# VH-VL binders against q8is19r433to663, part 39

Target 1, 231 residues: q8is19r433to663
Amino acid sequence: GSNIIAQQITIIDNEMLMAIPPSQFLHKSFSKESKSPQFHDMVSKFNEWARWTSSEILSKEKLVERVVTLSFFIDLAKSCVELGNYNAANAIVGGLNHSSISRLKLTWERLSTKVTQDYDRLLSLFDLSMNYKNYRDEIKSTKAKIIPYLGLFPKDLIAIEEGNDNFTNNNLINTEKFRLLYQTIKKIQSYQQPLFTFKTSEPIKQYLKNISNGLSEEKDFHSISHKLEPR
Key: E = the ipSAE of ESMFold2; O = the ipSAE of OpenDDE; V2 = 0.75 times the mean of E and O plus 0.25 times the DockQ between their complexes.

## First folded at step 19 (VH-VL; framework fv_cixutumumab)

Design k63 (at its last look DockQ between E and O 0.02; V2 from the best seeds 0.00; counts 0 for: pae E 2.5 > 2, placed apart)
Fold by ESMFold2, look of step 19:
Structure k63 (fold): chain C 231 residues (1-231), chain A 118 residues (1-118), chain B 108 residues (1-108)
Amino acid sequence: as target 1 above (231 residues)
Amino acid sequence: EVQLVQSGAEVKKPGSSVKVSCKASGYTFSHYAISWVRQAPGQGLEWMGGINPIFGTANYAQKFQGRVTITADKSTSTAYMELSSLRSEDTAVYYCARDFRYFYMDVWGKGTTVTVSS
Amino acid sequence: SSELTQDPAVSVALGQTVRITCQGDSLRSYYATWYQQKPGQAPILVIYGENNRPSGIPDRFSGSSSGNTASLTITGAQAEDEADYYCNSRDKRGNHVVFGGGTKLTVL
């Protein structure tokens, strides 16, 4: 089931989150892999979760199997949200929302009403409109352990850096800018906690760690998609 | 301060239904499940089911499937448990608990005594 | 007929160490959680996630697990530790919450 897979994805994502030193968020270090290797490992895995989602659906030539696979990934994203893993959930939703997947009308129309409603809720949760308002509202003020969507932190840190001068009109240090940066780093660190919930399943974890092996390349997605469902 | 406040004691006849409420406060309601646990006199704890408010997904113990309905209202931060077709062995204290994703219950209500007598 | 098995009763002398055991196949995949319950009161959480104590739980309480067995250990037992202790975890399939039958701890 999707719950067991979501649990192991969450172990993998949390290990990567825990490995990121705070220095990789400072001085725009996240913009260069040589200055932020652990941060980029997690970004790379995010992209692998998304690519895995799209590639698995596109690998199913039979409509029935493709519908089952689409339903599984929607349920997997839902399970990730219910475990507090918003990073992997957003990645999977990104893979489902890829143009090569969203165009598969024969596949999408076969979903049950329940699965369709679940997907609509997931899309709404990760909607970029109003600076990810729905996502930010969802995680606001929680003290529960979560794995946040990693990609918002560079966006927020860049906005603080570019929206504030380092010095005031009197050539004094702009302490408000540095307070804003500190609060963002503190928030990231608050998420870097052990899980304490479930144990590793080594066979499943190893499969998930090696998932990029054998995936279709994104450049081929459109061609495969049109072969499956011509327009 | 995190609190779970349950509705008051109930006396019911066999064959009827009971609905117990659990009002949560002091935390982000959507990030914790609410579990329902009962305890008959002199007996152990028995999990009945729970609900994850994010998607409104209820999860029922096999023993109670078909007799129990668990719901949540996010706007009032309140969970409800309704048990139907009551019989004398349903006499118990019914607890709600804040449950971290069905892994551990860190805050408990004081319990609601339900007595089923003919 | 619980999927988690506990001994019904255990005794310990004041100041001594006691171990309360919980067994079940699901404990290979999920941590056991431990609750203390005194007469007429709701349970309280004492140990979760192998060996974590919530605020307010004395450090004489600890947890461990190996294979299909989890244990709650109380070192230097005190009179106030006299209570029923329940373990809980997931069922065999991992879908539902289950409790052990409980262990009555008597402090002599």
Scores: ipSAE 0.541, ipTM 0.820, lowest interface PAE 2.5, mean pLDDT 90
Fold by OpenDDE, look of step 19:
Structure k63 (fold): chain C 231 residues (1-231), chain A 118 residues (1-118), chain B 108 residues (1-108)
Amino acid sequence: as target 1 above (231 residues)
Amino acid sequence: EVQLVQSGAEVKKPGSSVKVSCKASGYTFSHYAISWVRQAPGQGLEWMGGINPIFGTANYAQKFQGRVTITADKSTSTAYMELSSLRSEDTAVYYCARDFRYFYMDVWGKGTTVTVSS
Amino acid sequence: SSELTQDPAVSVALGQTVRITCQGDSLRSYYATWYQQKPGQAPILVIYGENNRPSGIPDRFSGSSSGNTASLTITGAQAEDEADYYCNSRDKRGNHVVFGGGTKLTVL
């Protein structure tokens, strides 16, 4: 089920998260792939989850199957959230929100009320408004191990880096700036811990690691979508 | 046409093992899981476990953990369920079903009757 | 608990509406799937994902959920609807499938 997948996705994501050295968050290293390969690996995986989500839905020629698949990924995102994997959840939501998917009105209309509500909750959680306020609030209150949405860290770090001078008006080191940077990185590090909750299913893990194999290319998404549900 | 064809009826002695096969056709075998569900005479449906052929990972109900083995052969699009240490209580019709990621079972085999008697 | 409970038997008059309910904690997190089984036959999927019907299933079959319950509703019961109905869902962990005890529907 989705929880099984969600579990393995979470394992994969967590391993990738743990593999990111803190140094890749320093000096905007994350802005260059060559300086932050592990970070970018995780970003790539994030994109793969999204692409996977869209591709799978689009691969269902039959409406009923498409609806089921759509429901599945909504559930998967939900399951990921329930597992504390906000990164994967947001990736899946991204795939669900892709224009090629959102236009599938016949498919979306067939969703049950509950599934629709679940999706709405996901949208609310990952609402971009106020700089992901809902998400931030959610993770702030969370005490348990989570996998945060990785995309916000670069944003936050850049905001600190660019929003503060290195020196004060008195030509002193801006200790506050560096304190903020340190705290942010420390927070990241606090998430870099083992799960101790799920066992690896190697076959599933390997499948998920290679999830991009067999997926449709994004450039074909709209064409496929229109074929499935013409205007 | 999507079909699941199961092996024939079995009569077994207590303590023995039975292996039931389920040959799938009409769809890509690896795209669906196969679940095994049994039904004792006059009783309800009981999920035993399932396998996702693409992953090769089987999941088992706790009740049958250690006593049931579910396998799949992608080359022949066939799933197998082996139940060991058979008891009289294991007398049932055993169904295989196509299981979409354990979301639903939309195609069922006709069932295999397994009778355990001394 | 991974248990799903449903009434062992219900009856409905021809043309009337009947609701079969399934209850379990897992239903708070997971959707129920409903199967119809007639004597001597394999189960048939009738409702999944709360209220999705496979092809070939009459529209008189519908699904709903509330809290820890899920329901299969037959609106305008027909004679051929007489059967056993099973709900199933995932367990709380989402790793296993669990069936309800089944409901025998008699059409009067």
Scores: ipSAE 0.413, ipTM 0.737, lowest interface PAE 2.0, mean pLDDT 94
ESMFold2 (binder alone), look of step 19: mean pLDDT 93; pTM 0.952

Design k64 (at its last look DockQ between E and O 0.01; V2 from the best seeds 0.00; counts 0 for: pae E 2.01 > 2, placed apart)
Fold by ESMFold2, look of step 19:
Structure k64 (fold): chain C 231 residues (1-231), chain A 118 residues (1-118), chain B 108 residues (1-108)
Amino acid sequence: as target 1 above (231 residues)
Amino acid sequence: EVQLVQSGAEVKKPGSSVKVSCKASGYTFSHYAISWVRQAPGQGLEWMGGINPIFGTANYAQKFQGRVTITADKSTSTAYMELSSLRSEDTAVYYCARDFRYFFMDVWGKGTTVTVSS
Amino acid sequence: SSELTQDPAVSVALGQTVRITCQGDSLRSYYATWYQQKPGQAPILVIYGENNRPSGIPDRFSGSSSGNTASLTITGAQAEDEADYYCNSRDSRGNHVVFGGGTKLTVL
């Protein structure tokens, strides 16, 4: 089931999160892979989760199998959210929301009402509106261990860096800028904790680490999608 | 800081139902599940089910499937457990607990005694 | 029909070390959690995630696991440690919570 897969995805994501030293968030180091290799490993895996989602759905030529697969990935994203893994959940939602997937009317129409409602809530949670307001509201004030959506931290750090000078008009260090940066980095570090919940299943973990093998390339998604469900 | 306040004791007739409430405070309600655990006199702990408030998804032990309904009201940070078709064997203390994603229960309510008697 | 098995009772001399054991196949995939319950009280969490103690739990309590077995160890047992101890984890399918039958610890 989707719960066991979500647990192993969460182990993989947490290992990558814990491996990122704070220096990779400083001085916009995340903009260069050579300066932020662990950060980019996690970004790359995020993109793999998304591509895996889309590719698996598109690989199902039979409508009934495609509906089952679509339902599975919605349940998987839901399970990730329920484990506090917002990073993988957002990646999977991105794969589900890919234009080549969202256009599959025959497939989407056959979802149960409950699964459709769950997907609508997932879309709302990760909606970009108001600077990710719904996501930020969901995770604010939590003391519970989570794996946050990684891509939001560079956005926040860039805004602080570009919105504040390093020195005041009196050529003194701008302590407010560095306080804001410190607060953001401390927030990231607060998420870098062990899980304490479930153990590794090595066969499943190895499969998930090698997920990119055999996936369709994104460049092919449009063609495959139109072959499956012509307009 | 973190508290779970349960509704008061109940005396019920066989065949009736009971609904126990669990008011949570001191934490973000949606970040934890609420589990319901019962304990009959002189017996061990028995998990009945729980709910994750994020999606409102209840999770029921097989023994209670079809007879228990667990709900949550996010606006009041309150979970409810309703047990129907009560039998004398349902006489127990019913606990709610804050459950970290169904892995461990770190805060417990004081329990609600339900007595099923003719 | 518990998937987790505990001995019903264990005794220990005051100041000595005792282990309370919990066995089940699901412990290969999930950590055991340990609760202490004194008469007339709700359970309290004493160990989670193998060997983590919540605040207020003395460091004489520790946990360990290997294979399908988890253990709660109390070193230097004290009179107030006399209680029922329950392990819990997930069931074999990984969907539901299960408890062991409990172990009554007597401190002599």
Scores: ipSAE 0.613, ipTM 0.845, lowest interface PAE 2.0, mean pLDDT 91
Fold by OpenDDE, look of step 19:
Structure k64 (fold): chain C 231 residues (1-231), chain A 118 residues (1-118), chain B 108 residues (1-108)
Amino acid sequence: as target 1 above (231 residues)
Amino acid sequence: EVQLVQSGAEVKKPGSSVKVSCKASGYTFSHYAISWVRQAPGQGLEWMGGINPIFGTANYAQKFQGRVTITADKSTSTAYMELSSLRSEDTAVYYCARDFRYFFMDVWGKGTTVTVSS
Amino acid sequence: SSELTQDPAVSVALGQTVRITCQGDSLRSYYATWYQQKPGQAPILVIYGENNRPSGIPDRFSGSSSGNTASLTITGAQAEDEADYYCNSRDSRGNHVVFGGGTKLTVL
């Protein structure tokens, strides 16, 4: 089920998160793959989750199967959120709300009310409005181990880096800037903790690591989508 | 129509190599993996390996690791399986199959008979 | 382990129901895929996933799974169903494909 998959996805994501040295968040190192390979690995995995989501749905030529698959990924995203894996959840949601998927009206219309509601909740959670306010509010209150949406950290760090001078008007070191940077990185580090809730299912984990096999390219998504459900 | 057209029968000597081709048509080549499965006379199906044409990532069964090379040419939508150091035990029908993420192989070639004999 | 085991041969009377079972640890994590193969022909996909049939496969074919087992069921066996049936799944590492030994189905 989706829960089991979510668990293994979470294990994978957490391992990747834990593998990122804090230094890769310094000096905009994350902006260069060569300087932040672990960070980019996780980003790639994020993208892979998203692509996987869309690709799987689009791979279902039969409407019924497509509906089932769509439902699965909605459930999977939900399960990921429930596990505190916001990173994977957001990736899946990204895949779900891809234009090639969202246009599949016949597929979406066949979703159960419950599943549709779940999806709406996911959209709300990961709403971009006010710089992911809902998501930020959600994770702000949690004290539990989570895997945050990684994509926000670079944004936040860049905002700090570029929004603040290194020196004050008095030619003093801008301590506040560095405090903010420190706090942000510290927050990241606080999430880099092991999981204690479930164990690795090696076969599933490995499968999830190799999900790229047979995935459609994003550039083909729309074409495939149109073939599946012509306008 | 989705088709996989394989190269013709091969007769090889022990120690030689064989390269079988599989030309795909009727679908986007990069959307599916290609798996290679062989079947010795009177025996079952044996997965040899597969390739994801998108990135050219190939996976091999341990049994054939180091002896088999699977490649794909996206420009021609053709996959290749090369088996080296051929043995009599390698005599089999070799199939290529369209493999969706190794979940299932829904389209199969007609097979290529490879005979290894002195 | 990476092994999939299935009975080498089963028989079924015409019009009756037969179940071919595949067993392996990997089936706990992955669905089995079922292929039909007739003499001199390439295998044909008959069931994949939980219970999905490709186009052209009669609805008398169905799939099920339980624990470390997967089953192909033919409800109302026809003469043309006489063939070898192979189950397939992933290995324990999840990146390799493994086949069962095949089951020869005889329709009586």
Scores: ipSAE 0.378, ipTM 0.726, lowest interface PAE 1.4, mean pLDDT 93
ESMFold2 (binder alone), look of step 19: mean pLDDT 93; pTM 0.951

Design k65 (at its last look DockQ between E and O 0.01; V2 from the best seeds 0.00; counts 0 for: pae O 4.5 > 2, placed apart)
Fold by OpenDDE, look of step 19:
Structure k65 (fold): chain C 231 residues (1-231), chain A 118 residues (1-118), chain B 108 residues (1-108)
Amino acid sequence: as target 1 above (231 residues)
Amino acid sequence: EVQLVQSGAEVKKPGSSVKVSCKASGYTFSYYAISWVRQAPGQGLEWMGGINPIFGTANYAQKFQGRVTITADKSTSTAYMELSSLRSEDTAVYYCARDFRYFYMDVWGKGTTVTVSS
Amino acid sequence: SSELTQDPAVSVALGQTVRITCQGDSLRSYYATWYQQKPGQAPILVIYGENNRPSGIPDRFSGSSSGNTASLTITGAQAEDEADYYCNSRDSRGNHVVFGGGTKLTVL
């Protein structure tokens, strides 16, 4: 089921998160792969989850199977959210709302009402408006271990770095800037904790780690989509 | 059209090495794994290993661990399988195949016959 | 487990239905893939996932799974279906591919 998969995805994501040294968040190191390989590994995995989602759905030539697969990934995203893995959930949502997937009207129309509602909730949660306000509000209220959406940290850090001078008008060190940077990094570190709620299923974990071997190319997504459901 | 073109037949002596090439075309080489599968005369299919060209990460069947080397050249979209310390039992047709997530291989080379004889 | 087992040979009458079964622990976690191979030819993918057919594969071919088993079914066997059929999957670690021993299908 989706829960088992979500668990293993979460294990993978958490391991990757934990592997990122705090130094990779300093001095915009994350902007260069050579200076932040672990960070970029996790970003790559995020993209892989998204690509995986789209690719799997598009791999289903039969409508019924495609609907089932679509439903599965919606449920998977939900499960990830329930586990506190917002990173993977958002990646899956990204794959679901890819233009090649969203245009599959026959597929989406056959979803159950419940599944459709779940998807709407996911979209709401990861709404981009007001700089991910809904997501940010959600994680603020969460006290449990989570895996945050990693993509926001670089954005936030860049905003701090570029939005504040290193020195004040009086040629003093801008302590506030560095305080903000520190707090942000500290927050990231607070998420870098082990999971204690479920165990590794090695076969599933390894399967998920190697999913890239068989994913369709994004450049082919639309072509495949049109083939599946012509205009 | 997606194609895998393999190198020609090889005749080798015991103890020598053989390197078979597999040139891929018709798709982005780095996004799919290449698997190597051999088939001895009258026998079944046997997976030897595979490589993900994106990172160059190769996986080998335990049976061939230490004796087989699989590589990929992204610049030429070519995968290679080198088998060392050849034995008569290594006489087989060697296939390369494009490998997908569902653990299926949808495109196969025509195979390369490797004969090991004294 | 890294083993997949299948019957070495089965027969079917023309127009009849035959099921080739593959069994292994890995099938609990991974889908089986089915290949058809005729003498002197490379294998051809016929079924992947639960029941996906590549383009060009007749609809008489279908796949199913249950527990630690997977099955390839040919509904209305044709003479040209006479071939060796192999199942494959991943091993328990998920990094290695394993093949069944193959099933020789004879069409009578």
Scores: ipSAE 0.042, ipTM 0.609, lowest interface PAE 4.5, mean pLDDT 93
Fold by ESMFold2, look of step 19:
Structure k65 (fold): chain C 231 residues (1-231), chain A 118 residues (1-118), chain B 108 residues (1-108)
Amino acid sequence: as target 1 above (231 residues)
Amino acid sequence: EVQLVQSGAEVKKPGSSVKVSCKASGYTFSYYAISWVRQAPGQGLEWMGGINPIFGTANYAQKFQGRVTITADKSTSTAYMELSSLRSEDTAVYYCARDFRYFYMDVWGKGTTVTVSS
Amino acid sequence: SSELTQDPAVSVALGQTVRITCQGDSLRSYYATWYQQKPGQAPILVIYGENNRPSGIPDRFSGSSSGNTASLTITGAQAEDEADYYCNSRDSRGNHVVFGGGTKLTVL
C-alpha cells in the first residue's frame, strides 16, 4: 500500500538529505554538479519521483486501471506529507500536475470526492503563489523532523547573495547578509536528522532506487496522453 | 511546555456513551497524531486508535471499530474520543498521547477515569 | 490478537544489569518503543528508534534489537527503576499500534 511505499521513499530521501555537506550550499556551489554531487543526487531523485508518477499513470491503457493508479499517487503524496516528507510529496504533485496528466479528463472525473479533496489540498500546499507562501507557512513553526522541499533553498540563497552587497555604503562588512546566509544554512542542517521510526525494506528500497529503469521519457508523454484520451 | 489536558472523570451506566477531550498546547498540533490508550484495573496498555490532524484521518484498532469515534478540532487544538455501548469491561483509565506519526508517544495526558456500573 | 510478547516478570539485584525482551514479527520492519509506568501514573517514554533516550532518561537505559526480538537493558539498576515496562510497535500489517503485555521489574 501507499503507506509502506511512502516510508521507503522517505528513507531514500532522508539518506540523500543527510549526505549533503553544508559547503554544497555555499558560494552557489549547487549550480555546478562537480561542486555539489550529493545535492544533485537528491535533485535527480526528485525529478525521478515526478517522472515515475507521470509515467505510471500513462502506462495504463485501461481507464479503470488508470483511475486506480491516479488515486494511488494522490494517496502516496498525502502519505508523504503525513510522514513529513514534503520533498517527495512535491515531486509527486508535480508529476500529477504535468500537462500530459492534467488533461486526462475521463480519468480525473472518476476520482472519488475524498481523493479529489485530498489532491486539491496538496495542490494548494505546493502552490508557487507569493513565493510558496502556503508551504512556508506550513513548515515555519514546527520543530518536528521533516524532509523539506530541497529546491527552495538554492532560490533563497541566490536571492540573498544577489540582493545584498558584501559591504555597506560606509565600507563596513554587511553583517545582515551573512546573518541571513548563516540562518538559511542552519535551517537546512536542522532537517538533517535520523528518522527513528521505521526500518528499511530492502526489496522495496531497491525497487524504488531503480525505479527509472523502463520508464517512458518525458518527451513521449504528450503523444502517449493523446492516444489514451484523444479529446 | 508541551502538555495534554484531559477532561475529568466520568461515571456511566452500561449502554451509554462517553466522550473524553484532550486539549493540546505548546507545539504545532497538525504535525503529530493524537493516540488514545486505555488501561483497565490491573491490566496492560491497549491502543484504541488515533487521529492525524493534518488531513483529519482517523485510525481505529479493530477491537473498537464501530464503537469508537475519534475526531480533532484544529482551531482549538483538541482531540476527542467517544466510546459507545459501554460495558462494565470498559471501566478503565483513558489516556491521550502525542504520537509521532504512530511510531512513538512522547507526551501523555494524565488520564481520564471512566467507571461503568449499574 | 497480540503480536508482541513480553515475559510477565523479571527481577534484578540492586546495581546489577537486567534485560527485558519483546518479541514479534513486526519488529523486523519497525523499531520497538519502550515505556516505563509506575503505579497510578501515566507511562513515560524511555527508548525509541532502537536506542534513543528522551531528555531526562538516565544513560543506564539502552535498547537493542536482533531479528524479531528487541531488548531494553538497564545497567546498574536502582530502586526507582522498579516499574512496569511496555514495548510497543506496529502490527504485522503495519496499520495499527500494538503494545506488549508488559513486564513487571522488581529491584531487590
Scores: ipSAE 0.502, ipTM 0.806, lowest interface PAE 2.8, mean pLDDT 90
ESMFold2 (binder alone), look of step 19: mean pLDDT 93; pTM 0.950

